VH-VL binders against q0aze0. Designs and how they scored, part 9

Target 1, 268 residues: q0aze0
Amino acid sequence: MKIILVNNRFKENTEKKAQEIAGQLSALNVEVIIDNGLDEPYAGTVDFIMVLGGDGTMLRAARRYGQRAIPVLGVNMGTVGFLSNIEINELAEYLPLILREEYSLEARMMLEVAVFQQQSLLTRVFCLNELLLRSNSPRMLSFALEISGQKLEPYRGDGLIVSTTTGSTAYSLSAGGPIADPQLDAFIVTPVASHIINKRPLVVSPEREISLHLLEEREAIIGIDGQIKMDFGAENRVLIKRAPHPLLMVNLKAKPFFTSIDRSLQRQ
Key: E = the ipSAE of ESMFold2; O = the ipSAE of OpenDDE; V2 = 0.75 times the mean of E and O plus 0.25 times the DockQ between their complexes.

## First folded at step 25 (VH-VL; framework fv_ixekizumab)

Design t25 (at its last look DockQ between E and O 0.53; V2 from the best seeds 0.00; counts 0 for: pae E 10.7 > 2)
Fold by OpenDDE, look of step 25:
Structure t25 (fold): chain C 268 residues (1-268), chain A 120 residues (1-120), chain B 112 residues (1-112)
Amino acid sequence: as target 1 above (268 residues)
Amino acid sequence: QVQLVQSGAEVKKPGSSVKVSCKASGYTFRSYGISWVRQAPGQGLEWMGGIIPIFGDADYNQRFKGRVTITADESTSTAYMELSSLRSEDTAVYYCARERYDSSGYFDYWGQGTLVTVSS
Amino acid sequence: DIVMTQTPLSLSVTPGQPASISCRSSQSLLHSDGDTYLHWYLQKPGQSPQLLIYKVSNRFSGVPDRFSGSGSGTDFTLKISRVEAEDVGVYYCMQSIQTPYTFGQGTKLEIK
């Protein structure tokens, strides 16, 4: 068995724990690769990904490895979040199940985000939570939203979020989006401080495509999962689709999503 | 089956304009790009520009210095290429091609070509 | 603009023998998404160009397995393991990593 341990090099406690766990796994004849974000994603074949830390680390892991259809386990390191399945102090208890591959998988839809400059593809990214388009100034943006060929009335506001159901409890929630069942595949389109008060979030079928572009010559920012940032102008276009592969999240322990929402949100 | 059918051959005077059409069928028109490529007699291929219907904007080879206009009509699944201020050196076969813009931008299907002859 | 350079510009091959065409780009065609934006086309006499290989090594539908593409970065090769009469025409490499898209000069393949 080969396992990638994903941690955050900027969090010393996760680094130390990654080394410790690597030692333990090695003693059990498990090959371990540590990914602390410093290097490029490991290109070799692996059987399991263990994410040590919070939601941010999971998002990074998802972007780096999610397209490879590898089971991904979130191990919480004492943070508040929605993407971890077990706590670090529970790892020893569940390790035998991991090694025997006795766990269930939950498929989570990811976004495929393509950013274009005229005809040229600038970047293509798979992400677990959301794509954010926002103004790079205190002024509102005017931008066009199209869903599967249907052109909506122009949006005017600070920005727009296109989120997965997984991402519904992330920035989309802060912007007034609905909380979505993570077992549901859908896009959530949430306006950010829209000039139109009655502009409501949209729940969109994962079979549809979403496109965005600015209607004015103004600078904006594209944000992905709150971790990737790039400039976005009138010459750019964004195309958002369902990723061809979902993230396979490991469920070792039942986690009551809806009953835990209030508790988790109150702590943030 | 994917097909791109172009308009017929044109004979033009210098200084005039030509508009070539490319009717697409057998696929979802707005989901793919259309590019225009020309070939002068005995010469190689030259990309002129392209359009992605879902985006609406066209991109042009700046070598043509604004003489090229590319449009797309989704209602008829037809793309157009207009070349103005024609010169003798514009004599060429003009091709439309379907562009896989979402997959590294290659041209998987081509029209039959339209010969445009510019002569006095 | 990215310059695409093919070699040779012409070759004459005996049927059944292999052929090899080289294409070099003035800059890397490796995109940040991991794909390489190099493609091969064949234009048979009196016909429109047709796609042979996309993204360096992927055969387009209907293309015989005697055609293969390889390479990375700035150096690419199209190979024909056993040339047939129907393979006569001009071969073009093309980059699509940035606009304007650019083609090689073309390589004319003839049968001896």
Scores: ipSAE 0.034, ipTM 0.566, lowest interface PAE 5.1, mean pLDDT 91
Fold by ESMFold2, look of step 25:
Structure t25 (fold): chain C 268 residues (1-268), chain A 120 residues (1-120), chain B 112 residues (1-112)
Amino acid sequence: as target 1 above (268 residues)
Amino acid sequence: QVQLVQSGAEVKKPGSSVKVSCKASGYTFRSYGISWVRQAPGQGLEWMGGIIPIFGDADYNQRFKGRVTITADESTSTAYMELSSLRSEDTAVYYCARERYDSSGYFDYWGQGTLVTVSS
Amino acid sequence: DIVMTQTPLSLSVTPGQPASISCRSSQSLLHSDGDTYLHWYLQKPGQSPQLLIYKVSNRFSGVPDRFSGSGSGTDFTLKISRVEAEDVGVYYCMQSIQTPYTFGQGTKLEIK
């Protein structure tokens, strides 16, 4: 069995704990690769991914490994968010089940985001929460949204969020979008400070194709999961689809989504 | 099942134009690029240009500047390439090819080719 | 424009023997997204080109495992570990790092 341990190099306690866990796993004849975020993603075949940290570390793991159809377990080492399943002090209790593959999986939809300059691909990324288009100046954006070739009336405002249902509790929520059941597959399209009357958040089928481009030359930014940023101008376009594979989140301990909403939101 | 079916062979006189069609089926037409590649008799392959229908803009090889127009009709899932001011050296087989939606640039499916002969 | 140079331009191979085709680009084909945009096609006699290898080393669906690609930067190689009669045709490399996309001159593979 080969496992990736994902941690944050710059959070001292997670690195130390990752080394300790790697030692324990090696003693059980488990090959361990540590991904602390400094190096390129491990390219080889693995059986399981263990994320040591909070939702931010899970977002990075999802971007790096989510399309590989590998079980991913969130292990909380601090305050509980929406993406951790067990606490670090519970890991020893659950480790035998992990090694015997005695757990269930919850599929979480991901976005596939392709950013173009003219016809050339600039970048392609998969993300778990959202793509953000936002102004990078005091001036509003004027931009076009197309959903499966249907051109909506132009948007004017600070930007737009296209999120998964998992991302509905992240930036989309603070911008006025609905909380969505993460078991649903959908896009949630949430305007940011729209100045167009009656531009409401949209919930659309995951089979739709969403594209964005600016209608005027403006300084704008594309943000991915709040962790990747790139400049976005009038020469750029974004195409957004449902990713080919969902993130396969390991469920060892029941965490009822609806009864935990208030507690989890207070930590954000 | 992905298919690209092109219009039939054409014989043209110098100075005229030709418009070749490429009808796509078996996939989401608007999201994949269609490129046009030609091959003169006994010669290699030459990219002429391409279009991603959802974005609407065509991109052209500068070698053909002003003579090539590439369009797409989403309602019929058909791409078109029009080459004007034909010369004898434009005698070639013209292929359409599907480019991946992410602009990875490789052509995974090709049409059968359309022979265009330019002669007096 | 990026110039793609193939060598050899022609080769004859005894059935069952390996074949190797080189492709050199006038500039790096490594994109900032970490991928290298070099592809290989086979055009069998009387047919349209067909994709063999994309992004240096990825075999397209249905391509036999005797075909492999390698290389980086500006130097690339297509290898056929055991040539079969069905492998005859003209092989092209193509770059798609930038437009215009450009092809190598082609390598004609024949059976001895």
Scores: ipSAE 0.006, ipTM 0.548, lowest interface PAE 10.7, mean pLDDT 87
ESMFold2 (binder alone), look of step 25: mean pLDDT 93; pTM 0.953

## First folded at step 26 (VH-VL; framework fv_ixekizumab)

Design t26 (at its last look DockQ between E and O 0.52; V2 from the best seeds 0.00; counts 0 for: pae E 11.9 > 2)
Fold by ESMFold2, look of step 26:
Structure t26 (fold): chain C 268 residues (1-268), chain A 120 residues (1-120), chain B 112 residues (1-112)
Amino acid sequence: as target 1 above (268 residues)
Amino acid sequence: QVQLVQSGAEVKKPGSSVKVSCKASGYTFRSYGISWVRQAPGQGLEWMGGIIPIFGDADYNQRFKGRVTITADESTSTAYMELSSLRSEDTAVYYCAREYYDSSGYFDYWGQGTLVTVSS
Amino acid sequence: DIVMTQTPLSLSVTPGQPASISCRSSQSLLHSDGDTYLHWYLQKPGQSPQLLIYKVSNRFSGVPDRFSGSGSGTDFTLKISRVEAEDVGVYYCMQSTQTPYTFGQGTKLEIK
């Protein structure tokens, strides 16, 4: 059995804990690869991914490994979030179940984001929460949104968020989008705009294709999961689709989504 | 089920043009690139160009620039390749092929091919 | 243009034996996005080409596991662990790291 331990080298003192857990697993004849964010993602075959940390560390793991159809377990090491399943002090209790593969999986939709210059692909990235298009200057953006060949009236404002249902509790929420049940597959399209343009959030079928481009030259940025930033200009376009594979989240312990909303949101 | 169905064989005279169609079904036409690849009798494969329908502009192999026009009609889910000023060396089978994920560059599904014969 | 060179140009293989086809590019196929856009196709007699392997080593859906791809930079290999009668045809490598997309000249595989 081979496991990847994902941690954040510089946060929550997770490095020491990752080494301790790696030692324990090695003693059980489990091969362990540590991904602390410094090196390229591990390219070899693995059976399981364990994420030590909060939602931010899970987002990085999802971007790196989410398309490989590998079970991913979130282990909370401090701040309660939406993406962890068990606490670090419970890991020993659940470790036998992990090794016997006695757990269920919850599928979470991901976005596939392709950024182009003209018709040339510049980059392709996957994300769990959202893509944010926003102005990188005091000026508002003028941009075009197209959904499955349907061209909407031009947008004017600070930007736009395209999120998954999992991402509905992240930046989409603060911009006025709805909280969505993460068991649903959908796009949530939330304007970041002034009140002078009456554009409402849209909930869109995951089978739709979403395209964005600027209608005039402005300095803009595309943000991915609040962690990756890319310059975006009038020569660029982005295409957003449902990713080929969902993130497979391990469920060892029931974690009621709806009764925990208030507390989890306060800690975002 | 993804399918690309091309128009039938053509016999053309030198100096004329030919327009080959490629009707797509079983997927969201506008989101995937369509490339055109030709194969002269007994020869290898040669990329002519391609189009991503959502973006509208075609890219061409410079070898064919000025003679080839590639277009897409979203309303009929059909791509077209038109080759003008035909010469005898343009005798070939012309394939359309779907490019996965727009500019990802590999061709996961191919049409059946269209033989174009240029002869006086 | 990136030139793709295949060797050998022809193979004759006893059924059940392995086969190996090399493809070399005139420059690195590693793209700035971290992926390598080298692909393999099979054109069976009288048919359209079909995708076997994409991005060096990924088998396309429905392709038997006896086909494998490897390589990096400018040197790539397609291997067939046990050749079967249905594997006859012409094998092409192709790069799509930059336009124009270019193919190798082809390797004809025959059963002896």
Scores: ipSAE 0.005, ipTM 0.535, lowest interface PAE 11.9, mean pLDDT 87
Fold by OpenDDE, look of step 26:
Structure t26 (fold): chain C 268 residues (1-268), chain A 120 residues (1-120), chain B 112 residues (1-112)
Amino acid sequence: as target 1 above (268 residues)
Amino acid sequence: QVQLVQSGAEVKKPGSSVKVSCKASGYTFRSYGISWVRQAPGQGLEWMGGIIPIFGDADYNQRFKGRVTITADESTSTAYMELSSLRSEDTAVYYCAREYYDSSGYFDYWGQGTLVTVSS
Amino acid sequence: DIVMTQTPLSLSVTPGQPASISCRSSQSLLHSDGDTYLHWYLQKPGQSPQLLIYKVSNRFSGVPDRFSGSGSGTDFTLKISRVEAEDVGVYYCMQSTQTPYTFGQGTKLEIK
């Protein structure tokens, strides 16, 4: 077996733990690759990905490896989040199951985000939570939203979030979006501080395509999972689709989403 | 099934313009690009430009120096290529092709071609 | 513009024998997204071009498995394991990593 340990080099505790776990796994004849974000994603074949840290680390791991259809386990290290399955102190208990591949998988829809300048692709990324379009100034943006060719009335506001159901408990929630069942595939389109008070979030079929562009010569920012930032101007277009591959999240421990969501939200 | 049906052959005088149509069917018109590629008699292929209907922006080969205009009508699922200031060197078969794109594109389906003859 | 150079420009092959066409680009076709946008088309006599291979090595739907593509960076190859009569035509490589998209000169394949 070959396992990637994903941690954050800027979190010293996760780095130390990654080394420790790597040693333990090596002692069990498991090949281990540590990805702390410093280097490019490991290009070789692997059987399992273990993410050490919080939701941010999971998001990074998803972007780096999600398209490879590899089981991904979130191991929480004392943070509040929704993307971890077990706690670090539980790892020893569940390690035998991991090694025997005795676990279930939960498929989570990801976004395929393509940013264009005219017909030229600037970047393509797969992400687990959301794309954010926001103003780069205190002024509101005017931008166009199209859903499968249907042109909505122009949006005016600070921005717009297109989120997966997984991402519904992330920035979308803070912006007033609905909480969605993570087992449901859908887009959630949440306005960010729209001047239209009654502008409500949209729940959109994963079969549809979402496109955004600015209606004015202003500078905006595209944000991906709160970790990637890109300048976005009037010449740019963004196309959002369901990613062709879901993230395969490992389910070792039952986590009742709806019974625990209130607890998690109250802690924030 | 995906089909691209182009307009018929054209005979034009030098200095005039030609507009070729490409009607698409069998797929969601907005979700794929349409590119135009021409082929002079006995010669190779030359990309002229393309359009992605969902964005409405066209990209052009600058070698044509602004003589090419590519448009798309979503209501009729038809793409158009207009070439102005025609020259004898513009005599060619003009193809429309569906452009499948991830980050960039390739042409997975082609029209039957339209012969444009430019002669005095 | 990226210049695409094919070799050979013509190829005569006995049916059942293999064929190989090379395509070289003037610069790397590796895109920033990690993919390489090099494609192969076949234009049979009197017909429109048709897609054979996209993104270096992916066979398009309906394309026989005797066709294969390989390569990286600036060097690419289309191989036909066993040439058949229906394979006659002109083969083009194309790059779409950068606009304008550009084609190779074409390689004419004939049967001996």
Scores: ipSAE 0.005, ipTM 0.519, lowest interface PAE 9.9, mean pLDDT 91
ESMFold2 (binder alone), look of step 26: mean pLDDT 93; pTM 0.953

## First folded at step 27 (VH-VL; framework fv_ixekizumab)

Design t27 (at its last look DockQ between E and O 0.46; V2 from the best seeds 0.00; counts 0 for: pae E 11.1 > 2)
Fold by OpenDDE, look of step 27:
Structure t27 (fold): chain C 268 residues (1-268), chain A 120 residues (1-120), chain B 112 residues (1-112)
Amino acid sequence: as target 1 above (268 residues)
Amino acid sequence: QVQLVQSGAEVKKPGSSVKVSCKASGYTFRSYGISWVRQAPGQGLEWMGGIIPIFGDADYNQRFKGRVTITADESTSTAYMELSSLRSEDTAVYYCARDRYDSSGYFDYWGQGTLVTVSS
Amino acid sequence: DIVMTQTPLSLSVTPGQPASISCRSSQSLLHSDGDTYLHWYLQKPGQSPQLLIYKVSNRFSGVPDRFSGSGSGTDFTLKISRVEAEDVGVYYCMQGTQTPYTFGQGTKLEIK
């Protein structure tokens, strides 16, 4: 077995723990690669991905490795989040199950986000939570939203979020989006401070495609999972689809979503 | 089965315009771009421009200096290329091709080509 | 615009022998997303171009394994391990990294 450990390079504690775990795994004849913020994702094949840290680290790992259809385990290290399955102090207990591949998998839909400048592809990203379009100035944006060829009335506001159901408890929630069952595949389209007072979030089938572009010459930004930022202008377009592969999240420990969500939200 | 079927050959006078059609089938039309590439007799391939139907706007090779207009009709899954102010040098076979913008910006399927002859 | 330069412009090959075509770009074709958008097409006599290789080394559906692509940055190569009669035509490299998309001059492959 070959395992990649993904930790947060900005948190020394996670690095130390990664090294410790790597040593333990090596002692069990497991090959270990540590991704502590490598310039490029590890190109070799791996059998299992262990994420050491919080939701942010998981999001990064998902973007880097999610397309490879490899089991991903979130190991929480003292943070509040929705994407970890076990705690760091529980790892020793569950390690035998990991090595024997005695765990269940939960498929989580990811977004495929393609940003264009006219006909040129600028970037393509697979992400677990959301795509954000927002103004880069105090002025509101005017932008066009199209869903599977259906042109909606122009949006006017600070921005728009297109989220997975996984991402429903992230920025979309703060913007007034619904909490979605992570077992459901869907897009959640949540306006950010819309000029239309009662502009409602949309729940959209994962079979549909979503496109966005600005209707005026203003500066905006695209944000992905709160970690990637890029400029977005009138000549840019964004196309959002369901990623061809879901993230395969490892379930070693039962973690009821709806009973835990209240506790998590109360801590925020 | 992806198919692109183009309109028939055209003979045009200098100064006139020609509009070539490309009917697509076998895939979701609005999700993929359509590019136009021409080939003068005995010459290589030249990209003219393209359109992504879901976006509605087209991108052009500036070498044509505004003489090219590319449109798409989603209701009929048909893309169009209009070339105005025709010159003898515009005599060529014009191809439509499906763009894989979401993957790697290449043309995976091509139409059969449309010969446009510009002569006095 | 990115200039694509192919060599040779013509190639005569005995059936069963290998062939190699080079394509050079005026600038790196490595895209910011990490992929390299260099593609190869074959235009057989009297036919439309058809995709052979995409992203440097990936064979398109239905393309025989005797075709292979390699390279990086600005230098790329298309190889045919054993040329067959059906391989006759003009080969084009193309960059899809930025618009306007540009093609090489073409390499005409003939059978001796």
Scores: ipSAE 0.033, ipTM 0.534, lowest interface PAE 5.8, mean pLDDT 91
Fold by ESMFold2, look of step 27:
Structure t27 (fold): chain C 268 residues (1-268), chain A 120 residues (1-120), chain B 112 residues (1-112)
Amino acid sequence: as target 1 above (268 residues)
Amino acid sequence: QVQLVQSGAEVKKPGSSVKVSCKASGYTFRSYGISWVRQAPGQGLEWMGGIIPIFGDADYNQRFKGRVTITADESTSTAYMELSSLRSEDTAVYYCARDRYDSSGYFDYWGQGTLVTVSS
Amino acid sequence: DIVMTQTPLSLSVTPGQPASISCRSSQSLLHSDGDTYLHWYLQKPGQSPQLLIYKVSNRFSGVPDRFSGSGSGTDFTLKISRVEAEDVGVYYCMQGTQTPYTFGQGTKLEIK
């Protein structure tokens, strides 16, 4: 059995715990690859991914490994977010179940984001929470949104968020979007500080294609999961689709989403 | 399920033009690329250009710039390639192929090919 | 333009024996997104090309497991572990990393 332990090297408590857990797993003849964010993603065959940390570390793991259809377990290290399943102090209890593959999987939709210069692909990334288009200057943006070829009236404002249901409790929520049940597959399209009064958040079928481009020359940024940023200008377009593969989240312990919403949001 | 059906063979005189159609079915036409590839008799494959219908503009191999026009009609799910100022060396089979994005070159489904013969 | 060079250009193989086709590019095919857009196509006699292998080593749906691809950077190989009569045709490597997309010259596989 080969697993990846994902941690954040800039949070020292996760680095120390990752080494400790790697030692425990090695003692059980489990081959362990540590991904602390320093190097490129591990390219070889892997059976399981264990994420040590909070939602941010899970987002990086999802971007790196989510398209590989490998089970991913979130292990919380203190502050509960939305993406962990068990606590670090419970790991020893659940480890036999992990090794025997006695767990269920919950599929979480991801976004596929393709950024173009004119008609040439610049980059293609996958994300778990959201794409953000925002102004990179004091000036507002004027931009076009198309959904499956249907051109909406132009947007004016600070930007736009295209989120998964998993991402509904992240930036989209702060911008006025709804909290969505993560078991639903949908896009949530949330304007950021719109000057067009009738631009409300939209909930959109995951089968739609969403495209964005600027209607005038402005300095803008595309943000991915709040962790990747790239310049976006009038020569660029972005196409957003449901990713080919969902993130396969390991479920060892029931986590009641609706009864825990207030507590989870307070800790973000 | 994905299918690309091309128009029939053409015989043309030098200096004229030809327009080959490629009718797509079984997928979301507007968000996938269509590339055009030609093959002269007994020769290899040569990419001519491509289009992603939702973006509208085509990308061309500069070898053909000025002579080739690639378009797409979303209402009929049909891509077109028009080659003008034909020469005898343009005699070839012309294929359309589906491409996930115009820069990736992942041609997973191909049309049956259209023979264009240029002879005086 | 990226030049793709295949060797050999012609290959005669006894049925049941392995075959190997080399493809070399004039520059690295590693894209900035971390993927390598090197693909292999087979054109059987009288047919359109068909996709065999995409992004170096991934078999397209329905392609027998006797076909495999490998390589990185500028050097790539298509391997057929046991050649069958249905494998005859011309094999092309092709790069999709940047436009214009370019094909190798083709390798004609025949049964002897």
Scores: ipSAE 0.005, ipTM 0.521, lowest interface PAE 11.1, mean pLDDT 87
ESMFold2 (binder alone), look of step 27: mean pLDDT 92; pTM 0.944

